# VHH binders against q9usu1r752to985, part 5

Target 1, 234 residues: q9usu1r752to985
Amino acid sequence: TPEEFASQMTLLEFDYLKQIPSREWIFRSWVSRDSRSAVRNYINFSNCFTYWIINCILEKKNTKARTAVISFFIQTAYKCLSLQNFSTLMSIVSALNSAPIYRLHAAYKLVKAEDIICLSGLREIVETKKNFSTYRALLRKAELPCVPFLGVILSDLTFIDEGNPDVLDSSPHLLSFNKRHRLADVVADVCRFQSSSYEMQSNTDLQSYILHRCRFVNQDLSYLFDKSLSLEPR
Key: E = the ipSAE of ESMFold2; O = the ipSAE of OpenDDE; V2 = 0.75 times the mean of E and O plus 0.25 times the DockQ between their complexes.

## First folded at step 1 (VHH)

Design m03 (framework vhh_8emy_2)
Fold by ESMFold2-Fast, scan of step 1:
Structure m03 (fold): chain B 234 residues (1-234), chain A 123 residues (1-123)
Amino acid sequence: as target 1 above (234 residues)
Amino acid sequence: QVQLQESGGGLVQPGSSLRLSCAASGFTFDDYAMHWVRQAPGKGPEWVSSISWNSGSINYATSVKGRFSISRDNPSKTLYLQMNSLRPEDSAVYYCAKDISYDYGSELGMDVRGQGTQVTVSS
């Protein structure tokens, strides 16, 4: 069910988050795509999960069956919001916003009005505009436990590390001090999120199913878009 | 270009009534179903009611059924929500939403929502 799926995704996402040591933030170990970092493992899982959602929707040849899968993931994303699992929320909305899925107008017409409106609200939360301002405001209000969206953390660390010249009266020493303080703040926030836990019963069968299916998913966007066109032309 | 402007909210006592309005522009209003959605502070959006293009199909959330009444005036391109027997839990920002628009260039989503109108039910 959406509630159980959301709970198990939250446990999986939280496990990936907890495995990231502070040194990876400092040394940016994930920048090399060949690295065996905990951050890279989490990125790979998130990407696979997003594509798995796309594949799940497109494997349904019947319009009503596609609608049921879309509705399932909308409801799952909403449950993730209530659990403060922003990572799974971002992945689901990204999948539903993807070119192969966004265009499935006939399937969306069969989605219940309440779910469509829910999806609209979720899309506002995950919008990139103004540097994820809506998401950042929600994260600031969030109490533990919480699973933050890794992409925003990685983006912030990259911006800090690149050290664009600013108009501050900055000797090299002041610039280095300010950069270290910004890095320390991000690391402290991540450590804070890692220090708590969700008290939900683990469903190892469902977790294994999710992990297995994510490993064997088609990530060819051109193929998936063509499949979308075959299901709903125009 | 598509615009929805809600109005009619305010501060009222429990048991009171309010009538919300939504003025639509930038699209063919009478071709689309319309929805009312609300969002309370710290909570996700909750669907309230829907009305088809010709008023032939009307639906309500269980929490408001029997108390709220949705209607539309296609000539004036206006959607209404009559709210009776208001309760503290009805306090929220109320949004008017257009049915699925399907726009390949849209980054906001399939439904278009206005800026909302605040309803506060308090003693």
Scores: ipSAE 0.000, ipTM 0.096, lowest interface PAE 17.3, mean pLDDT 77

Design m04 (framework vhh_8emy_2)
Fold by ESMFold2-Fast, scan of step 1:
Structure m04 (fold): chain B 234 residues (1-234), chain A 123 residues (1-123)
Amino acid sequence: as target 1 above (234 residues)
Amino acid sequence: QVQLQESGGGLVQPGSSLRLSCAASGFTFSSYGMHWVRQAPGKGPEWVSSISYSGSSTNYATSVKGRFSISRDNPSKTLYLQMNSLRPEDSAVYYCAKERYYGTFSGYDFDYRGQGTQVTVSS
């Protein structure tokens, strides 16, 4: 069900989050394509999961069956919102907003009005306008446990590195201190999110199924877009 | 804050070539994947091509594969689309689009499109 799937995704996402040691933020281990990096593993999982959703929808030749899969993921995303799992929420809405899926008007026409209204609200949450202001407001208001979106954390770290130049007309010593202080703040936030846990029963069969499917998913966007066009021409 | 400015469109004959450019500002260009999307009169938007943040990975719609080439110049914050062997069905407004997510999260979502540049292949 949507509820069970959302619960198991929350446990999987949270496990990836808990595996990230603070040293990776300091040394930026994911930038070197280090396959042993916990951040890199989490990025890879999130990307594969997003493409898996796209593939699940497009593998259904019948419009009504595609609608059922779309509705399932809308409902799953809403359950993730209630669990404060923003990571899975971002992945699902990203998949539904992807070029191959967004264009499926016939399939969307069959989606229940209440689910369409729900999806519109979820789209507002993931909007990047004003530096993810809606998402950031929700995250600040959220009580633990919570799964934050890794992409925003990585963007903030990149801004810290690129927004604080090594050469200033002021003291470089003071700049270095300030930059390290801002990095420490991000690390502290991540540690805060890692400090609690979700008290839901693990379904290892479903978790294994998700991980297996993500490992072998087609990430050829051109193929997926053409498949979309063949299913719903125009 | 995010700004994308397309240029390079125009009126050309079938079989001609055009190079589109997109000047980006207001975000860390080198951290985001980029896309070209087109929309012909009376039709919905069609994804054309994408390029990863580093430029090491590219994808193309089957309709343009082998004829179009996407590239980027991160130092100048510019995205390009080289269009060869143009056909009447390529006539459309071409938009460059910024990926929603940082780095390797690319390929599945856009959060901004530019104003577009018109490409008309005669007849």
Scores: ipSAE 0.014, ipTM 0.311, lowest interface PAE 7.0, mean pLDDT 80

Design m05 (framework vhh_8emy_2; at its last look DockQ between E and O 0.03; V2 from the best seeds 0.00; counts 0 for: pae E 14.1 > 2, grease 25.4 > 24.2, placed apart)
Fold by ESMFold2-Fast, scan of step 1:
Parts: C-alpha cells; structure tokens; sequence
Structure m05 (fold): chain B 234 residues (1-234), chain A 123 residues (1-123)
C-alpha cells in the first residue's frame, strides 16, 4: 500500500500543481487578503496532509502500531522519491522531523534498520542547509513527470519580490531586467512541470479519503506534542 | 477569519526608537512563522524580518540588522518589532504577515497581512 498511496498522492499533488495559473506567479495572488488562490489551496492541502501524518502516528496507543505507521510513511516517502514526487516527500519528512514525532525513540527503535537508513537519506535530501542544495540538485537532474516542492518556488519568488537592492545608484533598467529574467525562469520551470502527466490509474476512493481527512485535521502542534509526551514519557 | 492588526507607528526623529505590535486572531498563532514587511511611498514591499513559531530563530534584512529586533508572545498572540536607531529611510507602512506554510515548513512564503501601521522618521 505504500506504492498505491504514493501513486495516489502523486496524482493529487500534480492536480494541485496543474491548477495554478501563471498569473498567480506574476501577481503574487497567494499574498492577497481578498481572494482565494490555487497556490493557497495547495499550501492548505500540504499543511493538512503533513498534520494528518502526525495525527495518524499519535492516534496509535500501542508502540508497535506507531512503528507500523512510521514505517509505512518512510516506505511511502521512498516511493515518492522514485516517482520524483518531491512535494509528498517533503511533507512526510517534515512530519517525521516534527517535535511530536522525532522524539518517539521507543517506536523508532522497532523500525527496521533498512528503513532507518532510508529515512536518514531522505532527511539529507530535504534538509534546508545551503538553500536546499541537495533537493535543488535532484530537481535539476529530474526528468518529467515531476512534482516539485511548491514551498521552494514560493521562497524564490519572495526573495525576487521582497529583496532590497543594496546599490542605490545602480541602473534601474538593468536591475529590472535581471529581476524579470529570474521571475521568467521560475514561471518557465513551473510551466514545464505542469506540461506533462503521470500515467497511473486513479483510485478515486483513496483520493477522496485523503482529501476528506486533510480538510480539518488537528493542527495544534502544542497539543500534539503533549499527546506525544503522554504516549512516550521521559 | 484570519486577522492581523498592527499598531505602534508614529512620527519620530532620527535616532529614536519605536516598538510595533501585531495582534493576531483567527488561526493558531503559535504554529506559524511570522514576518514584518514594509512599503515606502512609491516603492514596492520590502521584507524586514522573520521569526519562527517558537521564537528561537530570527532573520533580518541587511538594512535593519543590528538595529531591529523581532519577537513574539504566543500566549497573547502578539508579534513585535523593536526598532532602534531609526533613520529617515526606515519611513514606511509596516505590515505583519503570516507565513503561508506555518511551522512545519521553513519557506518564508507570506500570505495574510494586516492593514499596516505608518512609521515616519523625519526631523
């Protein structure tokens, strides 16, 4: 089921990606107070899905059952890497790295050594050091189809738009050209990713289940940390 | 409904200090990175500072580093910006903004922001 779950997550993530029109990148619609955007919907889904993983692990009262859920998501993340679905990979590793889950040493001790080694490699891929350098290298090598992590795209756009030029006497035309060139590169990359498709069979029941569970999952990290402490106290 | 309300702006002389506040409601404040953004007359928005959910990690724009200090009080759902050694070029409307992804992702992508508070530094 890790394979099937990874495949269906890839289709869901790719559908969110394909629905983002180019105008949202140009006009930064995700920062608007007045209107909903496809970018905002995709961010909401990513957050809900990541918290759902945390809730799934913490709902298990038995250590072996928690280990089984953790192992399932490690295997799912590895399958996502194979599918070049970096978005779901980022969500799963972020959930496993969250304070409520990272501290579950008893549950992790029961995880197979091969899965622990796998998780360590996945953590290296998604770590933020040197501006996501490992992830960016993999994305550059990736063939289509591919689901990039939206957060890195939005971060790049934030630095393009919010950056303050250090040189006040620089030519405005040259600075504007460089800024527009970088924006155009980001938009072109996104359009490239949107132009392909995954040829996997859709499981609408599983997709609907995931979307329903992600709609209103508990996103109170402090509550979830306290729940973690109740399951594995010091 | 997500709401952010800034306050604490005003007219001050160069070298003065101001403390800006942002009151948050309608979301789990303690689960989100928060940002300060400013916009000077006739210019585009400029990112000023960011703080993670727990307050242990902060980042600053080069132009304000060493003069400004960002902080938060999660129980009161309030974000702060302490501005010291103010310069005329710091004159702008200051907005607080919520990070798009919240605590689980370190992205600096901003979504909702408040109405802003005007800071004017002039003699």
Amino acid sequence: as target 1 above (234 residues)
Amino acid sequence: QVQLQESGGGLVQPGSSLRLSCAASGFTFSSYWMHWVRQAPGKGPEWVSSINSGGSSTNYATSVKGRFSISRDNPSKTLYLQMNSLRPEDSAVYYCARDSYGELFDTYAMDYRGQGTQVTVSS
Scores: ipSAE 0.304, ipTM 0.568, lowest interface PAE 2.5, mean pLDDT 83
Fold by ESMFold2, look of step 2:
Structure m05 (fold): chain B 234 residues (1-234), chain A 123 residues (1-123)
Amino acid sequence: as target 1 above (234 residues)
Amino acid sequence: QVQLQESGGGLVQPGSSLRLSCAASGFTFSSYWMHWVRQAPGKGPEWVSSINSGGSSTNYATSVKGRFSISRDNPSKTLYLQMNSLRPEDSAVYYCARDSYGELFDTYAMDYRGQGTQVTVSS
């Protein structure tokens, strides 16, 4: 069920988030591609999950079956919004907007109007225009518990550290202090999310299934696009 | 390996025009939305413009609408920003960036933007 799937994905993603020690946020440990980090592990899971959704849709050989899977994930993403799990929501909408999936017009035509309207609203939330302005507004209003989208956090930490000079001619000490202040504000927000908990019951069988399926998924976009063309020719 | 390389900046007088370019390699350029972002010294990053994968839909920050024009050439894997009627307030380092949906955690990461190109408008 979409509700059960959304709940278990929320618990999975929240566990990844909680495992990230504050030192990784401060020192930006994920920037080195050769280093081990909890952030890098979470990134890898999220990418695998996104591609797993694409594969789930494309493995169905008839249009009606693909429509059912698309509808399932639309409903799952809506439940994720209700749970304030923005990470899983972003992954699902990204998969549905990917080139192999977005082009499946025959499958999308069979989706109920209610679900299409829902998807349009979800797409507005994940829009990158104006630096994720819709998402950021929702995040400010969000109650705890919440799973924020890691990508925006990492982007903000990167721009603060690399996009701001450490020294100005007129105020060199102030600029360095200001940079530390802004970094501390982002880290404090992340720590606030990490300090809460979800009250949902864990289903370890379903969580293990998801993790196993994601580990070995095909992530070749060109292959997946060609598969999409074979299923719905132009 | 994903690479983005910005060029076309310079020092110009108010009212001048500049055209920025971003050469892309290491990914399927035609499958991604692309963005321009700028950052002035001592300020946070500011979104400037976005363009969809096919080039048919564009969006602009209110501060640049009517003066700047984003475009892309998918065969040459190049993103452009035409900047007209430049003002001293437009002085910044300009970066191009690839959209997030296929690379969720790298939307504005340094690995998916270049070193930037400096635009300076002197009064």
Scores: ipSAE 0.000, ipTM 0.147, lowest interface PAE 14.1, mean pLDDT 79
Fold by OpenDDE, look of step 2:
Structure m05 (fold): chain B 234 residues (1-234), chain A 123 residues (1-123)
Amino acid sequence: as target 1 above (234 residues)
Amino acid sequence: QVQLQESGGGLVQPGSSLRLSCAASGFTFSSYWMHWVRQAPGKGPEWVSSINSGGSSTNYATSVKGRFSISRDNPSKTLYLQMNSLRPEDSAVYYCARDSYGELFDTYAMDYRGQGTQVTVSS
């Protein structure tokens, strides 16, 4: 069910989040290609999961079957929202907004009106307009536990770094405490999220299945688009 | 347009030192993390070192830690890599690269790099 799937994805992604040490945020350890980076591992999983969704839809042999999968993920995304799992929500909506999937007009026509309306709302939440203003507003009101969208966190850290010198312009030998405080605030927020826990029961079989499928998923967007064209020609 | 140009490579003996430079132009150098990466023949690209915008934070691959030192001069828009105690396994083309983080489908990446400079360590 969408509810169960959302629950397990929430637990899975929350575990990824909890494994990120504070020092990694401060030193941006994910910049290295080292597989030891918890942030990089999480990013890789998120991307893989998004592509997995795309593949799941495109692997269906007929329009009705594709529609069913699309509907499933729309409902799943909605449940993720209720669990305040914005990470999985972002991944699902990104998949549905991807070029290979978004263009499947015939499939979307068969989606229930209720789900279409729901999807419209979800798309608005994940919009990048005004620096993810809608998402940020929801996050500010969120109660623990919560799985934030990692992309925005990383963006904020980058923005702080780009917008602030490490040292004072007037005194290059002095550190910018203002910049460090801003970075520390972001890290503190993440630590707050990491300090909570979800109460849902873990289904390790389903989580392992998703991890396994993601490991071998096709991430060639060009290929996936061509496949989409073959299913629903222009 | 974004431009990066590496220099300072050459043929040296084991145990010797080299200092690589990277001249940057076409963007606000002081606003970006910068990286050094290297690629040896028959091998994939290998991350070597990173430095934040202001130079207060540096990171190194385990293989070069303690021997290499990354630095930057923002006013001159130059990135440096001091390589000490060089080993034959350090032989590669070295590239400087600009940091970037794209959309959701993009991983944390290095969006621009130079043509590279050849470093050869041999007795």
Scores: ipSAE 0.006, ipTM 0.224, lowest interface PAE 12.6, mean pLDDT 88
ESMFold2 (binder alone), look of step 2: mean pLDDT 85; pTM 0.867

Design m06 (framework vhh_8emy_2)
Fold by ESMFold2-Fast, scan of step 1:
Structure m06 (fold): chain B 234 residues (1-234), chain A 124 residues (1-124)
Amino acid sequence: as target 1 above (234 residues)
Amino acid sequence: QVQLQESGGGLVQPGSSLRLSCAASGFTFSNYAMHWVRQAPGKGPEWVSSISGSGGYTNYATSVKGRFSISRDNPSKTLYLQMNSLRPEDSAVYYCAKGFDSEYYTGLSAFDIRGQGTQVTVSS
């Protein structure tokens, strides 16, 4: 069910989050694609999961079956919002906004009006406008436990480290005190998120299924777009 | 090893056009998605546009859609941003950023590496 799937994804995402040691934030261990960091493992899982959603939709030869999968993920994303799992929410909406999936107008025409309205609201939450302002407002209001979106954290850490010294220079030091404080705040927030726990029952079979499918998913976006065209021609 | 160098910024009048360039080195350019991000003084960073490793797929922030065009030349390892109909609100330092893999979904603004930036000022 969407609820069960959202619960198990939340447990998986949270486990990846909890595995990240504070030293990775300090030393930026994730900047190399070939590094064996916990951050890199989480990024890889998130990307694989997003492509798995795309593959799941495009594997369905029948338009009604594609609609059912799209509806399932919309409902799953909404349940993730209820669980304050912004990471899975971001991945699902990103998959649905991808070029191969966004163009499937025949499949979308069969989606229930309630689910379309729901998707529109979810799309607004994940908008990049004003530096993810809608998402950031929701995250500030969220109580623990929650799973924050890793992409915003990584972006913030990168921009803090590489900020323009001409704009921020208030002293002759090599290091801005404002940059130090902002970095400390981001790290403290991540540690706070990691200190909580979700109380949901683990479904080992479903979690193993998800991890296995992500390991072997096709991530060739050009292939997937061509497949989309074969299912719903222009 | 990985290096990104932006250029092409400047001071222009509203309604003008600019083309930004980003020269990349130290990695297999065609294997990675590339992004443009901007930051105005006193504001956080804002994602502007993304392009896949092959150049087959592009995405844009709503605020620039229809005015900006992202492109890349993989043989020369160069990323471009064509900016048309510039507005005062487009004034910012523009950075190019290397993605984590060759394809990246549109709503995610995570980056491996970012360049030093190029200043765009739209006034008068």
Scores: ipSAE 0.012, ipTM 0.262, lowest interface PAE 8.8, mean pLDDT 79

Design m07 (framework vhh_8emy_2)
Fold by ESMFold2-Fast, scan of step 1:
Structure m07 (fold): chain B 234 residues (1-234), chain A 121 residues (1-121)
Amino acid sequence: as target 1 above (234 residues)
Amino acid sequence: QVQLQESGGGLVQPGSSLRLSCAASGFTFSSYEMHWVRQAPGKGPEWVSSISGSGGSTNYATSVKGRFSISRDNPSKTLYLQMNSLRPEDSAVYYCATDYSGWEGYPLDYRGQGTQVTVSS
């Protein structure tokens, strides 16, 4: 069900989050693609999961079947919002907003009005406008436990590194202090999120299924877009 | 904050050429795959082209292959789309995009305001 799937995704996402040691934020261990860091593993899982959703929708040759899968993920995303699992929410809405899926108007026409309204609300939450202001407001108000979106954390760390120049000889302590202070705030937030736990029953079979399917997913966006065109020509 | 600013669009005659630019800031540009996506009036978004972080790999939608060329200048953090032999059906708002929040391979997300291209006689 959407409820059970959302619960198990929340447990999986939270497990990935908990495995990230603070040193990775400081040393940016994920920047190399050959890195075997916990951050890189989480990025890979999130990308695979997002593309798995796209593949699930596009593998259905019948319009009604595609509609059913789209509706399932809309409902799952809404349940993730209720669980304060913003990571899975971002992945699902990102998949539904992807070019191969967003264009499937015939499939969307068959989606129930209540689900379309729901999706519109979810899209507003994940909007990138004003530096993810809607998402950041929700995250700030969220009580633990919650799963923050890793992408915003990575973006903030990148901005800190690029927005502040390396230590300047004339005032090295001041420049280093400001950069370290901002980095420490991000690390403290992540540690806060990692300190809690979700009290939900694990479904090992479903978790294994999700992990297995994500390992074998097509991530060729151009191929997927062409497949979308074959299913719903212009 | 990831920021993308497109420019170079305009009104042109069929058969003309245009070069679109996208100025990127707020992230390590050379580490991210970049994309061009377009949206015609009343239609959904259409992926146009992509280029790897190093510039060593490029991909094109069938509708533009052979006419469009994607390139990047990593030192200046700029993405380009050279559009040749423009047709009325190329009329659209063109957006540059990166994977969501800089995650490589993540589905496309529109971050710029777009630049309007109109091909009309």
Scores: ipSAE 0.012, ipTM 0.291, lowest interface PAE 8.7, mean pLDDT 80

Design n01 (framework vhh_8pnl_2; at its last look DockQ between E and O 0.05; V2 from the best seeds 0.00; counts 0 for: pae E 14.1 > 2, placed apart)
Fold by OpenDDE, look of step 2:
Structure n01 (fold): chain B 234 residues (1-234), chain A 120 residues (1-120)
Amino acid sequence: as target 1 above (234 residues)
Amino acid sequence: QGQLVESGGGLVQPGGSLRLSCADAGFTFSSYAMAWYRQAPGKERELVARITSGGSTNYADFVKGRFTISRDNAKSTLYLQMNSLKPEDTAMYYCAADYSDFWTGEYDYWGQGTRVTVSA
């Protein structure tokens, strides 16, 4: 069910979040191509998961089957929202907004009106306009537990780092405490999220299945688009 | 308003190498996922490679280890190292920026492109 799927994805992604050590936030270890970066691992999973959704839809042999999968993920995304799992929500909506999937007009025409309305609302939440203002507003009101969207966190950290000097302009030998405080505030927020817990029961089989499928998913967007064209020609 | 400017394209023989660059202006480079696309004459634009703000990379199937996408946030520059070039790699190559680290198929900014020609 969408509800169960959302629950397991929430637990899975929350584990990814918890595995990120504080030192990695402070030193921004993900900037390097260090394969041991927990942040990089999480980002890779999220991207693979998005591709997996795309593949799941395109693997279906007829329009009705594609519609069913699309509907499933719309409902799943909605449940993720209710769980305050914004990470999985972002991944799902990204998949549905992707070029290979977004163009499937025949499939979308068969989606229930309620789900279409729901999808419209979800799309608004994940809009990048005004620096994710809608998402940020929701996050500020969120109660623990919560899975934040990692992309925004990383963006904020990077923005602070690049936008502020490491040392004082007036005294190059002195460290910028302002920059440090700004970084510390973001890190403190992330640590707060990491300190919480979800109460849902873990299904390790389903989580392992998802991890496995994501690991070997086709990530060739050109290929996926061509496949989409073959399923629903222009 | 952001702007992307590609460079490094040119004429090269089969088996040769090129390094493309994409410089940004007017936006926070480090906050964006970046991508290289290409379009050959009479063909659709296709993804070559993508790199997230965190440095995670994805490649098209035809790349097969020949190309490497990288970024230098300090220089606000995206790179594409292309080795073992083939005639079928001949195309206009475009740089694109996406504020999302997740692929949505939409990009906030596009460059004007740099032409790569692989011919004997």
Scores: ipSAE 0.006, ipTM 0.228, lowest interface PAE 11.5, mean pLDDT 88
Fold by ESMFold2, look of step 2:
Structure n01 (fold): chain B 234 residues (1-234), chain A 120 residues (1-120)
Amino acid sequence: as target 1 above (234 residues)
Amino acid sequence: QGQLVESGGGLVQPGGSLRLSCADAGFTFSSYAMAWYRQAPGKERELVARITSGGSTNYADFVKGRFTISRDNAKSTLYLQMNSLKPEDTAMYYCAADYSDFWTGEYDYWGQGTRVTVSA
């Protein structure tokens, strides 16, 4: 069911989040191509999962079957919102907004109105305008446990580090103070999320299935778009 | 697939201007975060500027104020307007695309690069 899938994805994503030691946030370990990084492992899983959703939809040869898969993931994303799992929510909406999937107008036409309204609301949450303002507002109101969206965390840390000089002749103390405190605030917030837990029972078979399927997914977006064109021609 | 093609590089005098373009041959451009990187001979590749799918921009400090990144989703084209060029800006310039705004520093596609030379 969407509910069980959402629960198990939440446990998986939370495990990935909890594995990240604080030093990776501080030193941005994921930017080094040669370093092993828990952040890079989580990024890879999240990307694989997004593409896995795209593949699940495009594997269905008839329109009703594709509609059923789309509806399943809309309902899963809605349950993720109620679990405060913003990471899985973002991955699902990203997949549904991808060019190969977004263009499947025949399949979307068969999605029931309730799910379409739900999807519209979910899309507002993932909007990037004003630096993810809708998502950030929801995150500020969220109680623990919560799985925050990794992408916004990484973007914030990268912007603080790459967008601000460590030292300038004109403002040496101001730069060090501002940068250090901004980094500390982001890291402290992430550590707060990492320190909680979800009270849900693990389904080892489902979690293993998801992890296995994600490792072998086709991520060639050009190929996937061509497949989409074959299924629903222009 | 490398679907990104840069153009607009060339030779210019110090203080001059160039406009780099990066064209996407696919129909996925509007969903991508885009960036410009550069690499001088013997140096590591470094970020110049980035722009999200929603149009938010960020610039490396060393080029901020001189360069402007922009995108035209209707033409599937990324731009870098480079003003007040210095000899230190001599490098190979690459465009890059990240399918999702979610992952900074990791990109799905890279262009082949276009050479910018600023004569001393």
Scores: ipSAE 0.000, ipTM 0.234, lowest interface PAE 14.1, mean pLDDT 79
Fold by ESMFold2-Fast, scan of step 1:
Structure n01 (fold): chain B 234 residues (1-234), chain A 120 residues (1-120)
Amino acid sequence: as target 1 above (234 residues)
Amino acid sequence: QGQLVESGGGLVQPGGSLRLSCADAGFTFSSYAMAWYRQAPGKERELVARITSGGSTNYADFVKGRFTISRDNAKSTLYLQMNSLKPEDTAMYYCAADYSDFWTGEYDYWGQGTRVTVSA
C-alpha cells in the first residue's frame, strides 16, 4: 500500500507540475492578486495534502494505530525518493516534523528501528541548511522522470528577481542579460522535468479519494496541536 | 517586489510589553505564511512564532502564553504582541514570508530586523 500510494501521489503531483505554463515562471504570475495561477493551485494542493497527513495520524485514538499510520507515511516517503518524487517526500517529512506530530514520543517508540533510521535519512535530504544543498545535489543527479520540489524553484526565481543587480550604472544591459540568462536556465530545467512521464498504471479511485480527503481537511495547526496534547499529554 | 519592514522594537524593563509590526512592500500578503524569528548576540536565528495563510498560529515553547502573533490582511501587516518580557528575549527580531504553510528554511522575503532589548 505504501508503494501504490507513492505511485498515485507521483502521478497526481506530476499532473500539477505539467499544468504550469512557462509564462507563469517568466512573469511570476502567482504573485498577482488573481488566484487563478496554476502555481498557486499546486501550492494549495501541497498544503492540503500535508494537513491531511497530520489529520490522519491524529484521528487515531490508539497509540499502535498512530504508529501504523506514521510507519505507512515513512515507507511512502522512502518509495517517493525511489521514484524521484521529491515533492511528496517534502510534504510527508514536513508533516512528520510538524509540532503536533513530532512530539508523539509514545507512538514513535513503537516504530521499528529500520523505519526510524529511514526517517533520519529522509530528514537529512530535506534539510534547508546551506540552501537545500543535499536536495540540490540529489536533483542534479536525478534522471527523468522526476518531480522536483516547487519551493526551491520559487525561491530561485524570487532570488533572481530580488537580487539587487541594478546598482551597476555602467552595465545595465549586461545585468539584464545575466538576469534573463539565469531565468532561462530555471525555466529550461522545469520544462525538462515537465517533458517526461511516469509509466505507472493510474488508479483513479485512489486519486479521487486523495483529492476528496484533502479538500475537507482541518488546517488549524493550533487545534491540531491541542489534539496532539490530548492524545499524548506532556 | 517583496521587501518586509519591521518596526516597534526598543528598550524595556523586565515584565514590560512591546508590539512589533511588519509591513510588506508590494507582494500579495494574504497568500503568504508569515513568521517572526529572532537572533540573540552570538546565537543562531530561531523561530519565535508562525501564522499560516489561513490564520492558524504556532509558537516556540519559550514564548508560549507571553507572545501573540496576528495578521491584518487588509493592511498587509503582521504583528507580534510581546508581554511579560524577560532579559532572555533580548534579540534582533526578523519578519519572514513564504508561500507555503509547511516549507521550512529560506523564506521568500526577509526584513531588515528590529532590535528588542530587555534590561533592568
Scores: ipSAE 0.288, ipTM 0.627, lowest interface PAE 2.7, mean pLDDT 83
ESMFold2 (binder alone), look of step 2: mean pLDDT 82; pTM 0.832

